# VHH binders against Protein KTI12 homolog (KTI12), part 5

Target 1, 302 residues: Protein KTI12 homolog (KTI12), of Arabidopsis thaliana (Mouse-ear cress) (q9lmh0)
Amino acid sequence: MALVVICGQPCSGKSIAAVTLAETLKESETKQSVRIIDEASFHLDRNQNYANMPAEKNLRGKLRSDVDRSVSTGEIVIVDSLNSIKGYRYELWCIARAAGIRYCVVYCDVDEAHCRQWNKERSDRGEDGYDDGIFEDLVRRFEKPERRNRWDSPLFELYPSREVIDKSSPVILEAVTYLTKTVDSKTQDVRILQPSIATQAARFSEANSLYELDRATQEIINAIVEQQSLGAAISRVTLGNELPPIEICRPIGLPELRRLRRTFVKLMGQSSLSGPPLPTDADSAKRRFVDYLNREFGGNNA

## First folded at step 17 (VHH; from k2 with S104A Y110H)

Design n7
Fold by ESMFold2, fold request of step 19:
Structure n7 (fold): chain B 302 residues (1-302), chain A 121 residues (1-121)
Amino acid sequence: as target 1 above (302 residues)
Amino acid sequence: EVQLVESGGGLVKPGGSLRLSCAASGFTFSDHGAYWFRQAPGKEREFVSGISSGGYTTYADSVKGRFTISRDNAKNSLYLQMNSLRAEDTAVYYCAKDSEYSDAWYDFEHWGQGTLVTVSS
């Protein structure tokens, strides 16, 4: 069982990659059941789906709902859509982690000029190409996957403008090997697989808040590290207007700050499933995290 | 080498109380958050309560006001005091620790074997 996110610029060969991967997985030793979730299953053309932000959000919501239902079926699920927004890839990664299944991104890395030419060729043939305004907007908003981000890893990069993508392609074979490898209890690959836990309410109602919490807490960590490097004997870190200062009793290294952040995001995420919702904006998330850090550092003693 | 061992489960009448313990070993317990989850038959494992290394606590809404999480870092132990127990609290209770490899709020790397709590007349 696995979730594969196909990612790339508009008209970058994503559907060829998705079909090729699916066929190769079906032919592998495991003979895995494979399902492609694509935009065609929702009966709208791409210009309708991307005409405006409400239509686009509606498409992503439908795709996400199908993914959420499908990850419990024992199939390998391939999501064939733009998947251009890093926050949305984060949401898909969260679905895979909650379901305890493998996750990867397959990125069709094609330069904008080739994508633009291929889009024009589709339109010239009377096929479902993107209107010029929609195409250029999607290109401008594309957020390239980054291997350093856990929700973009493992990252399998394809170059459809430079090579033929088929079942013998080395990157396709690498992805198949990853998706079909055996894991036993003696391996150290524990961070990829976990028991299923109840998380579905957060995935549908608070995914943006979880992303904001993750980003806001990282910004605070970065600010603390920066201010400590400027002052040798500081007992107080200030973070700008309208945030409480952080009272520190000793220099705090990045490993400790990362552990404190990790615990905070887990506590807030889990409690929000049945309790008060998470903060919806960055300033509220930062304030909540600063209050937490002050408690952890003992700023409320006597 | 990481071990989490739950104890203290048993049979209790509605309205009664139990205290669960989790003994931790094989890691620096005081550096990590610690958590209680539970799993009723036929259901997914669900969050009950969590506590930070410094003692900040959160609770699922269904147990807030009835359950109290605590830790003793010197004894490498996590506790759950369960009061005013109800039939719907019947489940296997698990302790868990943070994943060192993932900051995702869903990702818990190590779990205990579980201890059964049954609430019945």
Scores: ipSAE 0.580, ipTM 0.883, lowest interface PAE 1.5, mean pLDDT 80
Fold by ESMFold2, fold request of step 19:
Structure n7 (fold): chain B 302 residues (1-302), chain A 121 residues (1-121)
Amino acid sequence: as target 1 above (302 residues)
Amino acid sequence: EVQLVESGGGLVKPGGSLRLSCAASGFTFSDHGAYWFRQAPGKEREFVSGISSGGYTTYADSVKGRFTISRDNAKNSLYLQMNSLRAEDTAVYYCAKDSEYSDAWYDFEHWGQGTLVTVSS
């Protein structure tokens, strides 16, 4: 029925917020079924999970997979993790939109000094605190949610260092009201809970565009590798009726193709947050990638 | 040791210009895309511009037409020419490279300390 993303600096009180929200929802007039997805269920300590980029990617992947499986169960799903990367929050938002459910972000806004103090206190108690190097790196990479961003709205801000966070907290009650309200024909909320065919197509289009970009670019890479394996010297790779050929003056190995694809995906993804939308269909995505590769190879190829 | 070192920031009046530099070392710079991000106080870090290994560029809408990204692969350097500067361009500017461990569009590596640009009368 809903997806709630808890967000905040390391040691900012996210787990207290998640539990408080879940308990308040379960005690609400409608008695909501609530599930918290957190890092503890993966049986690794936080220093192992955040030791390096591969470990973080693995953690985010496990959390996202659990979210993806959970959004169809009719429960309110609360994701209790750092959720510090705006691109990752965007992907969670896409999951919620594809499922046709409500989405919101609950942000624990705590200054770095308090977070650092609380982290040291956890370590002093022999609890699962972050190593100082990992803590400072996570603080530096934190991308604060912003109300003006579609994927961070609605945004419910908590201040755990300034106020007691409990079931009577106004922000908690506001979030519960948002998450438990029924369809109201007198407001625009009807569109959120009863998608039309056009609204549903738009939701699938945004969620699918990242997938289509990923799949389309990989298909082109595979085709290039295949055609190079058939020829001794390649000057032109033919991809099909509606795609321009790729002009190649030297063999291009899979490692280079993967690097070129990686850059393209990053350029398109970042650009889509502040510029033209991502292509929504496979042919459009392939055309853009082919044009990109030809520019990368053109003029300077030898 | 992979390093990206930003420089060229400073105080400038609205309408003025600055050129930022990023010196890359410890990896094959010409194999990777390179990017500028910025973060204003109290705001999320945001994309400014990116450039592929072969020179293909993209820009955030807010800087398009005013900023120009470029690279010199022989000097392992990334540049950002910032013209017609506005107060809202005030931020710490960071350079970044592709993550070698993730193809996700939001994963980047080796954020330096950044260079501060202040646009004020």
Scores: ipSAE 0.622, ipTM 0.898, lowest interface PAE 1.1, mean pLDDT 82
Fold by OpenDDE, last read:
Structure n7 (fold): chain B 302 residues (1-302), chain A 121 residues (1-121)
Amino acid sequence: as target 1 above (302 residues)
Amino acid sequence: EVQLVESGGGLVKPGGSLRLSCAASGFTFSDHGAYWFRQAPGKEREFVSGISSGGYTTYADSVKGRFTISRDNAKNSLYLQMNSLRAEDTAVYYCAKDSEYSDAWYDFEHWGQGTLVTVSS
């Protein structure tokens, strides 16, 4: 079982890489069952999918959901999409970790000029090319995977503009080897996420930390809204569960609460990429958010 | 028109200091979380620091203790004080704000061209 994340600029040959890898895996000695999850599977037009941030978010959500369902099937799952966002790759990594399966990134490294040319050629052929504006935006926002990142590792780099990507490609074969290698107790290098029970629990917790953060913060917001609805002059929101109260000097509207939550989640998420891990339990997440809110509301009085 | 304009970049020696500025226009910066990102040549963009509307701050581990993010609401500006600069801090630095279009923790809006910081002996 494994999760393979294909990554690359638009029109960088990702689909070819995905298919090639899948076929090679199927033909391998281990006769691996492989599933490709791609954008086409959702019957969505690429220009529609990337027309705006909400559309893109929706696409990512669909892909993620499918991945989440698929990683438990025992198949090698290949996610064929741009996967251009570092944070999104992190989320996929978390899913793999939670599932206790292998994870890797296959990066199609192609320069922008070639990608642009290939996009044009596709369009000229009547194939599904990206609109120019969308293409340029995607290129601009692309976050190149790096080996130093745990969510980008191991990283297999392909160069479709320089080499033919086929079943004999050394990098494809390396990826297949990594994905099919039986974890003999002695091979230290295949970080098979065999989490010790403690590590498993911790890993599971980490993998769900972002989700828990979202849930926890939403619950707090709901509680605030609910309590405020009971009385216009509430100066304190009591949350229970030994959480500190939220001190409010004025009624806080839902839009403001949503804004505060959004910022908090972003700050916590981004920090977790290089800093301390996110809270692993809901109560801790709630507490942090409550503290944050109290600071936010208290700071305006200074 | 919503704009973020970064400035303050330049050449500095290791151990030196630099202060970056981000001027916002077309919106009230204080109503949003504000962030600094950086991108080194050939590397991915990375989070540097963020600040909430109320002044809650976070930092990447690589810059913690060396960098300080702050904001001036009156000037609608964001700042990054960078001390004890290192060669690895060499990058184009970008200012960003919360996305109005996505609540995803990895979605941001930035419109600036960035400012180049080069740390070299």
Scores: ipSAE 0.875, ipTM 0.966, lowest interface PAE 0.5, mean pLDDT 90
Fold by ESMFold2, last read:
Structure n7 (fold): chain B 302 residues (1-302), chain A 121 residues (1-121)
Amino acid sequence: as target 1 above (302 residues)
Amino acid sequence: EVQLVESGGGLVKPGGSLRLSCAASGFTFSDHGAYWFRQAPGKEREFVSGISSGGYTTYADSVKGRFTISRDNAKNSLYLQMNSLRAEDTAVYYCAKDSEYSDAWYDFEHWGQGTLVTVSS
């Protein structure tokens, strides 16, 4: 019935916060069913999970997939991981919106020095600490959640270096109150709307546009490769009556096409966080990508 | 081996201008999109602007019309012209390139050390 994203620097007390919140929810008067999704289910240590970008991407993909399966079960789902990348938190927020459930972030706000000390203490005790290089990289890349961002709100901040986190912690109790509120109260600012087809369509538009962008751009790439593979001299790729042709001056290989697509997806995604929404339909997404490719290829003969 | 080095930051009054540079080395700069991000004290890092290898640009709404991103592929350099600066533009500015190993719109590699821009009366 809710998605909770635990966020914080490495070694900032996230797992204690997750367990404390889960136990408090299970003991609440509404008797909530709670599930924690964490990294332990993958049977790899944290240094393997964060060794490089491919490993980290794989971990996030598995966690996201588990979240997607779990939001349909009616449980309160707590994601206990670093959740340090704001674009990834945005994607989790989109999952919650698509499911029509409550969403919040619980942030363990601990300064880097304490986190570093606690990481070294874990390693000194022979526990699962981060290697120094991995730890410093994760700290450097950490993107603090912000209340002003739709995908980081509501934000519940904990300070594990300053206070013991337990079931009596005021912030834990505030999060429980938010997560267990009822719908249609005149005294409540939070509502859990009964899903309707119109409401679900509105909630899906933002999540669908990310999927549509990925799909549409890949379809264009595939069409370009297919038409070039037919072996004729080709100066344009025709994509249908509704789309302008792509004008090319020489064969364009798949590696270059993949790089161009990667850049486009990043430019559109990043700008959409603060600006115009992404295209919601395939034709608009394809047209933007075709326009982009023609600008990129137009410089090939300069 | 891969390096991104920012420069050009400093103290400037509101309404003033600065030009930031990012020198890239250790990779084929012309094959990658390039990006400016910024991080104010106590705030999350946020997107400022990005540019494709061929010059296609996007901007965050808060800087659109005031900032101009550009690149010189022959010199392996990325630039940010910042005009009409405001107090809210005070931040450390970072350049980045996209990840070769991830097509996710939020994954980036090889952040620079940053250059501080302070906008103060």
Scores: ipSAE 0.615, ipTM 0.900, lowest interface PAE 1.1, mean pLDDT 81

Design n7
Fold by ESMFold2, look of step 17:
Structure n7 (fold): chain B 302 residues (1-302), chain A 121 residues (1-121)
Amino acid sequence: as target 1 above (302 residues)
Amino acid sequence: EVQLVESGGGLVKPGGSLRLSCAASGFTFSDHGAYWFRQAPGKEREFVSGISSGGYTTYADSVKGRFTISRDNAKNSLYLQMNSLRAEDTAVYYCAKDSEYSDAWYDFEHWGQGTLVTVSS
């Protein structure tokens, strides 16, 4: 089993790379089946998928959910999308680590001018090209994968504007070798694939930390809303499980609670990406969020 | 309509200090978290620090203990006090605010134009 993340600017040859890799893997001596997860599976054109932030978030969520379901099937899974946001690649990497499978990024490195020209040519032919505004926004927001990042390694770089990408491409063959090799090698790559009990626990912890944070914070929000609806002038919300109460100095509406949660999740996620992972257990996540809310409520009246 | 304008960048010697400001307009600043990112030449943009509407802060490990984020909601302003500066802190610094339509922790929809900080010698 393995997870391959295809990455690149809009119109950089990602789908050709994905198909080429899949076909080369199917012709190898591996017994694993290969599956491509792509944007076409969602029955929206590219401009609908990337029209705005809610649409883009929905697309990424659907792709991630399909990946999460697919990594347990024994297949080599290839994710063919822009995968341009490093935080999102980090989440895909966490899924692979939790499943104990190989992970790599295949990057189609094409300069903006070629991508822009190819997008225009696609649109001129009446094919699924990006509208100019959407294209330029995607180019501006693209976060290039880098070998120094854990979630971008190993990195296999292709240059579709400089060479034909086919089954004989050296980088394609290198990726196939990595994805199909056995664990008993003395190479650095296979060392990371031979987990000890401590390594296995760490992998599960990293995969779950952001998920648990999201779930725990939503549970707290739900509890606050429920308890405020039950009584007049509730001054504190009790949550059990040895959690401190939340001190409410005024009624707090759902829109404000969602803004507070949004900020907390962004602060924790960005800190986690830039430093040590957060603890994964639900009680730790809940305590952190409760402490945060109590600070925010005390500060809101200053 | 939403505008974030950074200022206060400049040239400074290693070990020196600098204070960045970000003026916010076009939204209710006090309702949102605010964040500093930076991008060095040839590098990807990276998180520096963030602050909630009520003053809760987080920092990237690389700047903890040296940088201090703060905000003044009455002035719609975000600040970054940068002490003990190092050559590796050389970058364009950007401020950002929470997404209006995405709760994903990696989505930021509004950015400033950036202010250059150069730490040399």
Scores: ipSAE 0.637, ipTM 0.909, lowest interface PAE 1.0, mean pLDDT 82
Fold by ESMFold2, last read:
Structure n7 (fold): chain B 302 residues (1-302), chain A 121 residues (1-121)
Amino acid sequence: as target 1 above (302 residues)
Amino acid sequence: EVQLVESGGGLVKPGGSLRLSCAASGFTFSDHGAYWFRQAPGKEREFVSGISSGGYTTYADSVKGRFTISRDNAKNSLYLQMNSLRAEDTAVYYCAKDSEYSDAWYDFEHWGQGTLVTVSS
């Protein structure tokens, strides 16, 4: 079982790479089904999917949900989309790690000029091309996968503007070998030993630490809103024996709470990519957020 | 309408210092977290540091102890004091604002044009 993330600029040949990989896997000696998850299943064109940040979030959420359901089915799953945001690729990697399956990125590395030309050719044929403004914005925001990052590794790079991508492409064959290979030190193949129960539980906790942060912070926000609605004293919100109280100088509206939460989640998430891992349990995540809120509300200098 | 303008980049020898600034306009700067990212040639953009509206800070591990982020909400300005610069710090530095429409930790809606920092003998 495996998760393959296809990545590339708009109009870089990602779909042909995805289909070629899937066909090559089906022709190989594998007993696993192969499934492509793509944007076509949503019946919206490219410009609708990428019109603005909310539309992009909605698309990514739908694709992620389909991936999350699919990694439990025993299939080789290929995600055919831009997959342009490294944090989003990181979250897909976390899904694969939590499921205990192989993960890789297949990157269609095409220069912007060719991508722009192919986009215009598609529009000239009356097909679903990107509007110029959307295209240039997507190009500008693209975060190139890097082999040195664990969530982008192993990385298989294709060059659709310089070579034909087909079943004989060396990189396609390398990816198929990786995805179908049994690790065995005795046969020159590499065998991957199944993790112990304790190791799998640790992987699950580590892979879900960002999810736990998101969930824990939302629970705290909900508790604050609830206590203010009940007419509790504005100066203090109590959260239980395990958490310090939150000291409030004034009623705090939901919009402000959401901004504070958003900032905290971004600060913690971004710093965790290269630094110490996030807390793996909800209790620790809640404590960190409560401490943060108290500093934001009171300007603590101690 | 939203504008983020970085300044303060330049050529500096290893071990030297620079101070970057980001002037923010077109939104209520004091309501938002503010962030520095960087992108070296041929590499992906990476997080450097961030600061909450109230002054809570985080740093990428590679810059801890060498870089200091700060903000002045009255001047709508974000700063990055960069000390003990290394060749690996060579990059275009960007300031960023989070998205009002996405709570995802990886989503940022507005970016500046960037300012180049080169660390070379």
Scores: ipSAE 0.620, ipTM 0.903, lowest interface PAE 1.1, mean pLDDT 81
Fold by OpenDDE, fold request of step 19:
Structure n7 (fold): chain B 302 residues (1-302), chain A 121 residues (1-121)
Amino acid sequence: as target 1 above (302 residues)
Amino acid sequence: EVQLVESGGGLVKPGGSLRLSCAASGFTFSDHGAYWFRQAPGKEREFVSGISSGGYTTYADSVKGRFTISRDNAKNSLYLQMNSLRAEDTAVYYCAKDSEYSDAWYDFEHWGQGTLVTVSS
């Protein structure tokens, strides 16, 4: 069981890579069951999916949901999409880690000029090409995978503009080997995450950290809203569970709370990519958010 | 029109200092989280630092203790003081704000062209 993330610029040959890998895996000695999750399955036009940020967010949500459902089936799951956002790849990595399955990234490395040309050629053929504005935006926002990142590793790089991607491709074969390699007790090298129970717990905690952060912060917001609804000029929100109170000098509206939460989650999330891990438990997350809120509300009084 | 304009980049020697500025227009910067990102040639964009409306700050480990993010609400501007610069700090630096269109923790709005920082002996 494994999760494979296909990554590449628009029109970089990702679908060919995904299909090639899937077919090669099916023909392997282990006869692996493989499922491809792609954008076409949603019956939406490429230009509709990437028309704006909300549309793109919706697409990512659908893909992630499918991945979540599929990682428990014992199949190798291949996510065929742009997967151009580093943070999104991190989320997928977390899912794989939480599920205790193998993870890798297959990167179709094609320069922008070739991608642009291929997009044009598709359009000229009446195929599903990207509109120029959308294409350029996607190219601009693309975050190239890096081997040094845990959510980009291991990284298998294909060069569709230089070579034909087929079942005999050395990189495809390497990926298949990685995905099908049986953890022989002796091969120390395949950190097959057979995490000790402790490691599993740690992995689970890390993998769920973003989820816990979202949940914890939402609970705090709900508590604030609830207490404020009780009508009295509330100067203090008491949360219980040994959490410090939140000091408020004025009623705080839900839009402001949502804004504060959004910023907090962004700060914490981005910092966790290069720094200390996110809190692994809900209480710790709540405490950090409460501290943040107290600073935010206190700073406005200064 | 909402705009972010970065400035202050240039050539500096290792160990040197530089201060970047980001001027915001078309919106109130103090109502949003503000961020610095950087992208080296051929590398992915990486988070450098962020600051909340209330002044809560975070930093990437690679710049912690060397860089300082700050904001001037009166000038509707964001700053990045960079000290003890290293060759690996060479990149185009971008400022960004919270996205109003997505709640995803990895989505940001950026309207600037960036400013180039080159650290070389």
Scores: ipSAE 0.877, ipTM 0.966, lowest interface PAE 0.5, mean pLDDT 90
Fold by ESMFold2, fold request of step 19:
Formats: sequence, C-alpha cells, structure tokens
Structure n7 (fold): chain B 302 residues (1-302), chain A 121 residues (1-121)
Amino acid sequence: as target 1 above (302 residues)
Amino acid sequence: EVQLVESGGGLVKPGGSLRLSCAASGFTFSDHGAYWFRQAPGKEREFVSGISSGGYTTYADSVKGRFTISRDNAKNSLYLQMNSLRAEDTAVYYCAKDSEYSDAWYDFEHWGQGTLVTVSS
C-alpha cells in the first residue's frame, strides 16, 4: 500500500534505516504488513553486483522486477539499495503512481568521508565492503535526491553520522505517520490538493508514457527488421496507413537500429524530466520515432 | 579506450557567452548520440542537452533558447554554445556517451572529466 525508496551513498546506514522503519511500521497501531527488498536476497556480493555497468543494470533490473511484483500485494514495500540514479528513482516513482499507492524517499545523508571510513571498517572486519575502486566510482556517480523533484518527494532525511537512528527518531516517526495516514483524515496538505479527474489522468499519463515510449519504439524496430528480412532491396518500409513510411537507402542492421532507438529514448526521457511530458499514447510515440528515424536516415521528404 | 575531454570553461559575467568543446576518441563518434550534463556545487547532476548522430536535439527547459548543442563528426567533437549566461548556470559541465550495455534512458556509461563554468559578477 506504499513504496519507500531508501537512498544513500555506499555504507551510509541504509540497511539500519530500512530495518528501523520496517520495525516501527510493524509496531504501529495499523499493524501494516511490511516487506524489505534488498540486495542480499540475490546472493551475490557487492563487488560482483557493482563491478561494471552490465552488473549494475542486472542488479537494478532484479530489484525493479521485485518491486513491480510487490506493489500489488497491499504491503508497505521498502527498497533497500543504493537507489543512487535519479532516473531509476523516477521509474520507481512511476511504478508507485501506476499502482495508486503512496511513495516516499528516505535519504541517509552522510558525507563521503564517513562513508569511506565505514566501508574501510567493514573490510577490516572481513565483511562485504566495497573494493576501493568500486566505492570511489559509486560515490562519484551518486545523484542526491532533491525535494524539488516530485519523484523524490516527500523526502525524509536521516543523518546517521550525526545521530543514532532508532524507533524514536523524529524523521522515522514522521515517515511512519505519512505511510500510515488514512486518505480521508489527513494527508500532508502542502503537497496534496483535492485531486481532480485531470490531475489523476496526468499521474497515470506519466506512467503510461514511459511504457508507451519503450513499447512503441521496439515495435517499430521489429517491423523494420521483419520487412527487411522479406527482401534485400528495400528502399521504403511501410508501417501502416496511419504512419509515415521509413525511407531506407541501404539495409539497416539490428545493432544500428538499437543504437538509433537508444539515442531517441535517452533524448526524450532526459528532456521530459525538466519539461513537457512524453507522448502519452502509442500512435504519437510511434510517429515521433518514425519521424526521427527518417531524419537519421536522410530520406525524409517533409 | 573511450575518452571524452571537455574544454572551454572559465569565468564569465552574467549575460556573457562561452563555447564548450568535447573531444571524443576510442569509438565511432558519428554512430552515437552525445550529451551535455552539468553539476552545480551541492546539487545532483542534471541533463543540459543532447544531440543524435543525425542532428536531432533536445534541451532542458532551463537552457532552451540560450544554449545550442552541435557536433562535428569529422572532428569527433561535440559543442555547447552558451549565451545569456546566468549565475544558475555555474556548474561543472560533462560530456557523455550512451552505454552500449543499457538501453535505459537514464544510463550513461562514459563521461569526461568536466570543465568548470563560473558565472559571477
């Protein structure tokens, strides 16, 4: 019934925060069922999970899949991982919005020096600390959550290097209050106004636009590959009566098509964080991608 | 190895202009999208602008109309022309390349060292 994203630098006390929050929620008068999704459940150590970009992508994919599966269960779901990438937190926020559940970020705000010290202490104890190269790379790439971003709000900030984090911590109690409120009695008014049908539609539109962009662009790629496989001398790919044809001067291999798609998806996704939302339906997404491909291929007669 | 080297940063007064460059090597630059990000002190890294191999561009709202991204594939170079600079544009600017291992819209694998732009009276 809620999604909580724990965020923080490596070795910043995230797991202590997650456990403390979960135990406090279980003791609340509402008796909420709580589930923690963490990296330990995947039975690989930290250095294997963060060794390189493919390994990190695999870890994030597994965590995201578990979250997506879990948000329909009616539980409070706590994601205990680095959650250091802004775009990834945005996708988790979209999952929560699509499911119609509460969302928040709990941020363990610890300076790099303390995190580095704690990582060294873990390694000295023979525990699963990060190798120095991996640690420094993760610290460098960390994208701090910002209260101004709607996908990082509400933001509950903890300071594990300055205070003991326990069930009496004011921020923990504030987060529990937010997560256990009934909708009718009181939600935090400063960020929630009486929703209109248009406001609810906008929420679901953002979640659908990420899905539609991914699906629409892949469908176009598949169609191009299919039509090329039917004849080697194709100069024009037709996609249906409602879409412009794609002008191709030579056979286009799947690697090139994937690079073109990757660029388009990144350009559209990145710009949508600060500006107008993505196209909300498959036909609009497909048309934009087709127009883009024709520009890239140099066959556009517009 | 893939390398991206930014240059052209410096101290500029509000309303002034700078042109940033990014020299790319170790991959076929013309096959890939190229991107500018920036990170102000104490803030998260944020998208500034991107350009496809064929010249399709996007911009963050905060810079649209003031910044122009461009590329020269023959020189393996990416550029950012920054006009009408404001104090809020003060940041380290980074050049980035797509990850070949991830189609996720938020994954960028190769980054430059960054070039500092300071906009101050």
Scores: ipSAE 0.607, ipTM 0.895, lowest interface PAE 1.1, mean pLDDT 81

